# VHH binders against Riboflavin biosynthesis protein PYRD, chloroplastic (PYRD), part 10

Target 1, 366 residues: Riboflavin biosynthesis protein PYRD, chloroplastic (PYRD), of Zea mays (Maize) (b6trh4)
Amino acid sequence: PRLAAGALSGRCQAQAAGDLDDAHYMRRCVELARKAAGHTSPNPMVGCVIVRDGRVVGEGFHPKAGQPHAEVFALRDAGNLAENATAYVSLEPCNHYGRTPPCTEALINAKVKEVVVGMTDPNPIVASKGIEKLQGAGISVRVGVEEALCRKLNEAYIHRMLTGKAFATLRATLSMNGIITNQIGKGADQSGGYYSQLMKEYDGVIISSDLAKMSALPLSREAGTNQPLCIIIAQGESSRLHIPSLSQEHASRAIVLADSPVTVEPAGVEVAVFRQIDLESILQLLAQRGLCSVLVDFREAGESFASLLNDFQEDKLVQKVVVEVLPFWLASDGLSNLAFGGSQSFPLKNLELRDVNGSVLLEGYV

## First folded at step 1 (VHH)

Design n6 (framework vhh_h_nbbcii10_fgla)
Fold by ESMFold2-Fast, scan of step 1:
Structure n6 (fold): chain B 366 residues (1-366), chain A 130 residues (1-130)
Amino acid sequence: as target 1 above (366 residues)
Amino acid sequence: QVQLVESGGGLVQPGGSLRLSCAASGFTFSRYSSYALGWFRQAPGQGLEAVAAISYSGGSTYYADSVKGRFTISRDNSKNTLYLQMNSLRAEDTAVYYCAADSGYYRSLSDYTEPEYDYWGQGTLVTVSS
């Protein structure tokens, strides 16, 4: 909830006092960064806190691609109090071009005495270059405070930077007896629901053409959302695809990836034709278009869509799974399950479970 | 209108290094380009062999088993140029090297080794001999 986070953030900004440790200020940077969830791609989410004499004197975060970085907002907030202060930043300050000066230059010009960095830049070509520039200017730099938290904040950005592919999360819904269902749980797509939250956080959502024909395109009900791009996979489609819930004014919120030429209604929806549709090529294309993260939504998904997910663990194409278990025991004449993903069994890491309005949400890393 | 021009070939002794360049005109190397770029070679009396390929985003690369760990493919989008850095050269690397580019369709990684690229350079000869 943004309201609760906003109220907490405003209260803490003016009232910080006493001996707060590095971890506390770095956790505050992450809180600030999360305010921009869904708005920053292809850039990372970044927060910055300026501390002087044990007091927070400035705070900032990177609100969206093309806007100033977190350090710039935090320095503006601190004003003259930035001089001889310590700057906490969740990601190594950039040393590269933009409309505004690089963040390293901004910190140097403000005459901060120390910079505490959560994680170094994930790009090995530029890693430590910002740190080296700050040190060359006489600024003390420490790295690795709350590093795991800072990496988790930007897991999709890191993945895209290292692989050239979008970070992919597989979402599926099962009954209590393991039957794949095409529904999501009660309230999941309403404000405060887990699906609505995912639509706010993810840059794109990959869906089957059958889902696009039958129901409203996925969207977030959360306030202030930058809606995800809907990536519609059209395998074996006839020459026409009708998306009844999409208006012409919003045609740019969808793209169709097809294995043959197709005419989309409404007009204005972009169509990309592939010789072969495979998940790796899709994820590369999406990263190239500036998406860091995509949710693969396994609803109304036929055999062709399921085949995109074969060997996803071995091929490292899916990083995370989110499985909702509905409180139903379904009758079925056959078994339908998530048997794809690897040639052999594999464990999930950092498994978490949550009650989502009577359903169980399971989340784990591949 | 689209042209690829290779350079950097020549005679080199075993264990030596060469850097091949492929200058592109008529299209640009960009983040949103659909072009896949690759290097192929043809040894005397042999067919075309895929050597290395790089995706349109630069985030994925392919190398033939015979060159993996010795050759590095890269691109410089600002110079509109594809490179192949060849280290620890062997007599068996002697071949005419071609750069190739695709257009119009997105190419899956499984297609990078197929010699069905739309545009080809004229080739540059690499001779590895004592």
Scores: ipSAE 0.000, ipTM 0.123, lowest interface PAE 21.6, mean pLDDT 81

Design n7 (framework vhh_h_nbbcii10_fgla)
Fold by ESMFold2-Fast, scan of step 1:
Structure n7 (fold): chain B 366 residues (1-366), chain A 124 residues (1-124)
Amino acid sequence: as target 1 above (366 residues)
Amino acid sequence: QVQLVESGGGLVQPGGSLRLSCAASGFTFSGYSSYALGWFRQAPGQGLEAVAAISGSGGSTYYADSVKGRFTISRDNSKNTLYLQMNSLRAEDTAVYYCAADEYGLWDEEYDYWGQGTLVTVSS
């Protein structure tokens, strides 16, 4: 288990990279960054805290694509108090030169004495360039405070940067006796429920055409949500697909990926036709459209949809699994299970569990 | 050497339309390009504002709330050119418009390459 806000891990000793004050301020940067969850893609989530004489004098986070970076907001908030202060930032400050100064120049011009960085830029072409620029200007730089927490914050951004594919999480629901169910737990899709929270955090959600035909499209009930793009997989469909829960006015909430020409009702829904639908091509397409993260929602999923997930572990197409276990023992005349994923069994890493309104939610990394 | 050259600015009456073009050289617009392309503007006495951006593949777009529904960003990879179609222009759209490219594909104010700018004046 990893250390999260309010959680303990067996790796408490690994968190000793910085002193107590450093860890405290870096965790505050992560809290600030999380305020922008769901709004920043294709950009990372970043928070910045400016500290002078043991006091926070400025705070900022990157609120959305097109807006200034966290360092800029934190420096504006601190004003003159930024001079000779220490700036904490969850991700290495950028060193891109354009008409606006890069974050490194903003920190140099504010005359901060020290910058504490959670993690270096995941792009190997630019990694350490911002740090080198700051050091060259006489600013002390320390790196790696709460690094694991900072990397977890931006795991989807990091994955997209390194692979050119969206970070994919598989979501499924099981009964206590291991039978796949098309339900989600009571309250899960209501405000405060885990599914509602996932819809706020993820850039997109991949669903079967059968789910789209019979249920409301996935959305978050959380306030201030940037709703996820709904990616509907239409394999073997007839020439017409009706999505009854979607109005023409909201047609841009969904796209249909089909293996043959199909007419979608309502009009205005984008359709992309592939000669063959495979998960890798989908994840590359979504990354090219600016999505960093996608949830593969395994409900009303037939054999064709399940086949997209064959060998996802060997092919490195799914990074995380979220399994809800309902407090029911279900009767089944046939075995229905999540047997896809690999030709061989594999362990899940950093397994976390929690009670979600009487169900158990299991989260693990592939 | 990366260069961006804007054209299409000028004087237009309120409610009018203009199309800005940005010709790029020194890199290519391709289906595998990571370059994010965008339009920024700076009105008299104001700071730089992001107007619109388009992803490297052309599939994803961003628009500032002030221009959403009026402006359309597009790209022509075969001509290595970025466009901004501006409709229903208002006096507050008066600004120098800059074409920008970001090698890392990030959508923020800190793009790597910038054009010289083209002036758009909306007045009667």
Scores: ipSAE 0.000, ipTM 0.218, lowest interface PAE 16.8, mean pLDDT 82

Design n8 (framework vhh_h_nbbcii10_fgla)
Fold by ESMFold2-Fast, scan of step 1:
Structure n8 (fold): chain B 366 residues (1-366), chain A 128 residues (1-128)
Amino acid sequence: as target 1 above (366 residues)
Amino acid sequence: QVQLVESGGGLVQPGGSLRLSCAASGFTFSDLSSYALGWFRQAPGQGLEAVAAISTSGGSTYYADSVKGRFTISRDNSKNTLYLQMNSLRAEDTAVYYCAAQYGSGLYYTRADEYDYWGQGTLVTVSS
């Protein structure tokens, strides 16, 4: 896990007047964008700051798919002070009519002098079209300020755009001696715990039918959470699947993906039946339904669930791994280690570790 | 200018078959990024119920438990038309049937509030 956006803003604001630069305002855009974490898919998280004569006169972020974009809120906040101002935006302004009007036209109509862009649109067909539109209207454009932070903010959105699949993170828990455990660390699923934070950030969570039968569905305890869609993988199930933790209220937050016809109890849970269930097909289906990110939660996972992950590195199906190591040495005669993922060993990139409520959390990119 | 127009409704006896069609204009079903297409129904004195849905790729389908094995949803992208083939009809299938489309994101096939465009409805009456 990297430093939070709020910490970057606090550092910059502690400096003397005159040390403020493009990087400061772009970091502020990223901080604003993160306020919408978990709410924007399939749209990207975007923040915008309007600056006039060294003063912030407007701020905005994209709060939810279907609502106005960050530029619109920032321009409304700035009012007539947007004229001859500089607009900072973490992602290239849209130049296409969709459900909302183009943000390029809003910036042009407000008569901004300059636009500073964190990253260009990840779709190579439309990349730079918004920038070209702004330049054609006489607006100065600069690109690439804090680009790495802006790309990190939208890694799942970018992945979905380029591959047509949801960004997948594998979550697992190990003992100190490398044995897979179905436990989660003390306090991990409570407010402030890492699992609670993941449930706020991810659009969906993929779990085994066995976990769904035994435990309450994954939920975030963080304030303002848009709870993840719970995707239950039902392979080899009998014709009836009983999930006792589901209520009518919770049924709308779950979907069952089955390899044969199954009736779910309680009623109200959507069921999709496939002749063959594989991870690639699941990730494509979820992306088509508007999810950018999913957490594959490896708990109560049998052979069929584990088989979904056999060649995840070679097939590029998992982008990130989050492994919690519990401070226990386990004796076991049936548990295995995480020996799937590829036919050959591979390194993890940008490995980070932290202490989380007495256990160690390891995060790395595939 | 976006419109969905249903056709094919009418009176049919129990055990009979009926095919509903939904012609779309103002958008196309071949857009791979943005659509799910479905059928909803409202029986007399009841709320709106999801009947069947199909993804834009055609790779996944949903059917309500009450119609599984009897109804088949399909689409023809070249004609921009959605179909519902209704077999082994029962008295309890009597309802106004609505064609609906999701544009943009949608997480659920079963929720009416996830659908942006709606047809006017076509009445299906199953009676002897």
Scores: ipSAE 0.000, ipTM 0.231, lowest interface PAE 17.2, mean pLDDT 83

Design n9 (framework vhh_h_nbbcii10_fgla)
Fold by ESMFold2-Fast, scan of step 1:
Structure n9 (fold): chain B 366 residues (1-366), chain A 126 residues (1-126)
Amino acid sequence: as target 1 above (366 residues)
Amino acid sequence: QVQLVESGGGLVQPGGSLRLSCAASGFTFSHYSSYALGWFRQAPGQGLEAVAAISGSGYSTYYADSVKGRFTISRDNSKNTLYLQMNSLRAEDTAVYYCAAGYDSPIYSLTEYDYWGQGTLVTVSS
């Protein structure tokens, strides 16, 4: 956004006013980017808004891997109105060649006057290169508007870029008295339910072989979902594993990670055998396959599966936890609590809670 | 059409170095290249794994955690050749190394590479 007539851009007060107006358009970029949740990996989610004379004249977002970037759609939407306009973009414009020209070149060719960037590229090798190219072409660039919001939007992309591992969220369900349950709340896996939404947002879901044998594989019921890859952890399995809910035509929806040779039925399911299964190796493998985010779904999980999570805080393998509390008081049955994660207690950060159809959903960062 | 030919493999002692080359034909390495380029390996009895990748423009790179700090990917546009400089080699680096190219492919995705070379064997042994 433009500053008011008579405002001095070099003064703290005038700059603060510009940043507040910029925040509105940058939040709109993030809203647009979220429309592509679940479709963009291994690419980031990006939104772009083009503003001229205090009016939005173009909007765009990156809809899925292989399609044009947010800047390209926003510029097409704006047409000739992009000339001398301000472009807001949630992530630094790319400066590499793909099927479409770099976004920096698209902005330069459209003759935009100014670009406002939410966050710089998290890859330190390319960080600021797009900004430098825009400035070299005579375009004014401002950086860091709503940076925290833009980073949260792409937290999994950033984590994978910096660590070479998938961003992992632990999901579990408890009773009111803290007993682990293999249930999920009423409507959670139906359209509009929190679990259905998670399946739309996450690139993959890690489940126990016991859950895979007895239940339908996790999926989203949200319209337009790119279904998550189901990563089935087969520890101590016999030579045959039957997944009753998976047809041969949909075998590509699952991969089995096993600690010994196993034949999966139906045929066509990929099997990777490890001498030793540990969470770090799993997360590295998934990142190499292009997954930015995975949900570790703690249902029908025995001691071996729980052992994968014993030191997740100290080893920095889990970034977030999502705990559903059901409105029931249950008797103890088997594994009774989530007493793993670290050798010492640790606080959760940025804890949020919400009502999900009579259950309480707790979300926090490790 | 598109062809990739690897070279530079061989026997090397632990702690040694090798440089692999991948000569490309049917497309050119330039700032206008739409091809992501990468090195993948398959050790005896193991699956295929990504080692390193570079975007067509050279602005983005990827390295597997097992090789970070030891291996360097680079390209020479004038020679239409991709390189992998391998330092501080270990016995576990023994594998057939493949050069791969993917048209408009994400550099991090193992499943998005369309063209593959025949492979070059690297053996790290005393």
Scores: ipSAE 0.000, ipTM 0.128, lowest interface PAE 20.9, mean pLDDT 81

Design p1 (framework vhh_podentamig1)
Fold by ESMFold2-Fast, scan of step 1:
Structure p1 (fold): chain B 366 residues (1-366), chain A 119 residues (1-119)
Amino acid sequence: as target 1 above (366 residues)
Amino acid sequence: EVQLVESGGGLVQPGRSLTLSCAASGFTFSSYAYGWYRQAPGKQRELVAAISGGSTLYADSVKGRFTISRDNAKNSIYLQMNSLRPEDTALYYCAADRYGSSWYEYDYWGQGTQVTVSS
């Protein structure tokens, strides 16, 4: 396994040399924002750093929907040191009015000298209002520092805002000879493993009914996780579906989307019945429920489940793919490759690869 | 009372251009943000373009093809649509909001104008 393309090139090398500049502080904002991964939907992840005389004097991040924004926490942390300081924020400060003053007013009242913004908010209510308000108050504003990194941080939030659908990532496991397998790498679903980390980051996970019957429902082993909603696709099921790993107490962890009436055990699991199940309708439904991101986990998946992913590139339903390659050469039986996605071949963008405990994890954008 | 009225929709062939207009009345036009949304049958409304002051935002599917603009003197916003594709077929809505009740919703909506791109 090699390091991801560009990992040892460009900006990261400059920062490692102790060149403390705008990019360094913006990267710190992103690191702070990531502490709230999995907790903020339908809101974005945001971090803020207050800098005075070349020193960080305040830090904050938005911990979850309904709680104060990153700027508020950073300003509280800085106290009087915020006066004449520079505020770095990964997403444009809000200019919304509510029970608390908007973040623009908090920055103005703290008498910051300058605000450096990673990206403008994709929300049309917020777009440019915050920047204009700050400039009108005599505060210098610069926009676009580490913009690509800030956009990547909030890719699911941005996608939902622009399309009304949840951001979908397809996860699959292959052998070295390209055979689809229902395994995940050793330790992947344990604390520190890539799958455990994905379960912490994603709002929901879409799985087959066969996986739900045969295995424990996906969950994160990471501390402080807001567990993902498990969306179970039940196509052609009998009148009863038993999820042995789920207790009645935790029935709210799962929802069953079925193409015919089905009784789910344990009692209390929500069931929605559709004449026809298609991925676009699922992603719209999940966005309406406040989910920004979902992982489509391709394990124990039959032809019906695979058909949900037909033309996903042409229909723009899947934005990202995560493929784990196991260090095995397997004998083929049944579905042998991921030959869905579109009628034509397409390139993946921003391809990254990394070693995950002896397996290769490939990540790319559709 | 606040009112938004869209116009300019119609049937056009692929590759052609169309300009949508939205006339606003009943409020102080310059103090509001505006957006164009579209909705195809059986789908949710999706944001196409937004404008607040001089700043603009576009959906990836229309970036480089569509341009949103405003004319404060005429209390109007416009959506210039170039290089139209069949997938642009939808009912197009004009929306306005000062503060908003949610992160992405608008308080005021027009009735919509139909755009059909077909050969």
Scores: ipSAE 0.000, ipTM 0.140, lowest interface PAE 16.8, mean pLDDT 82

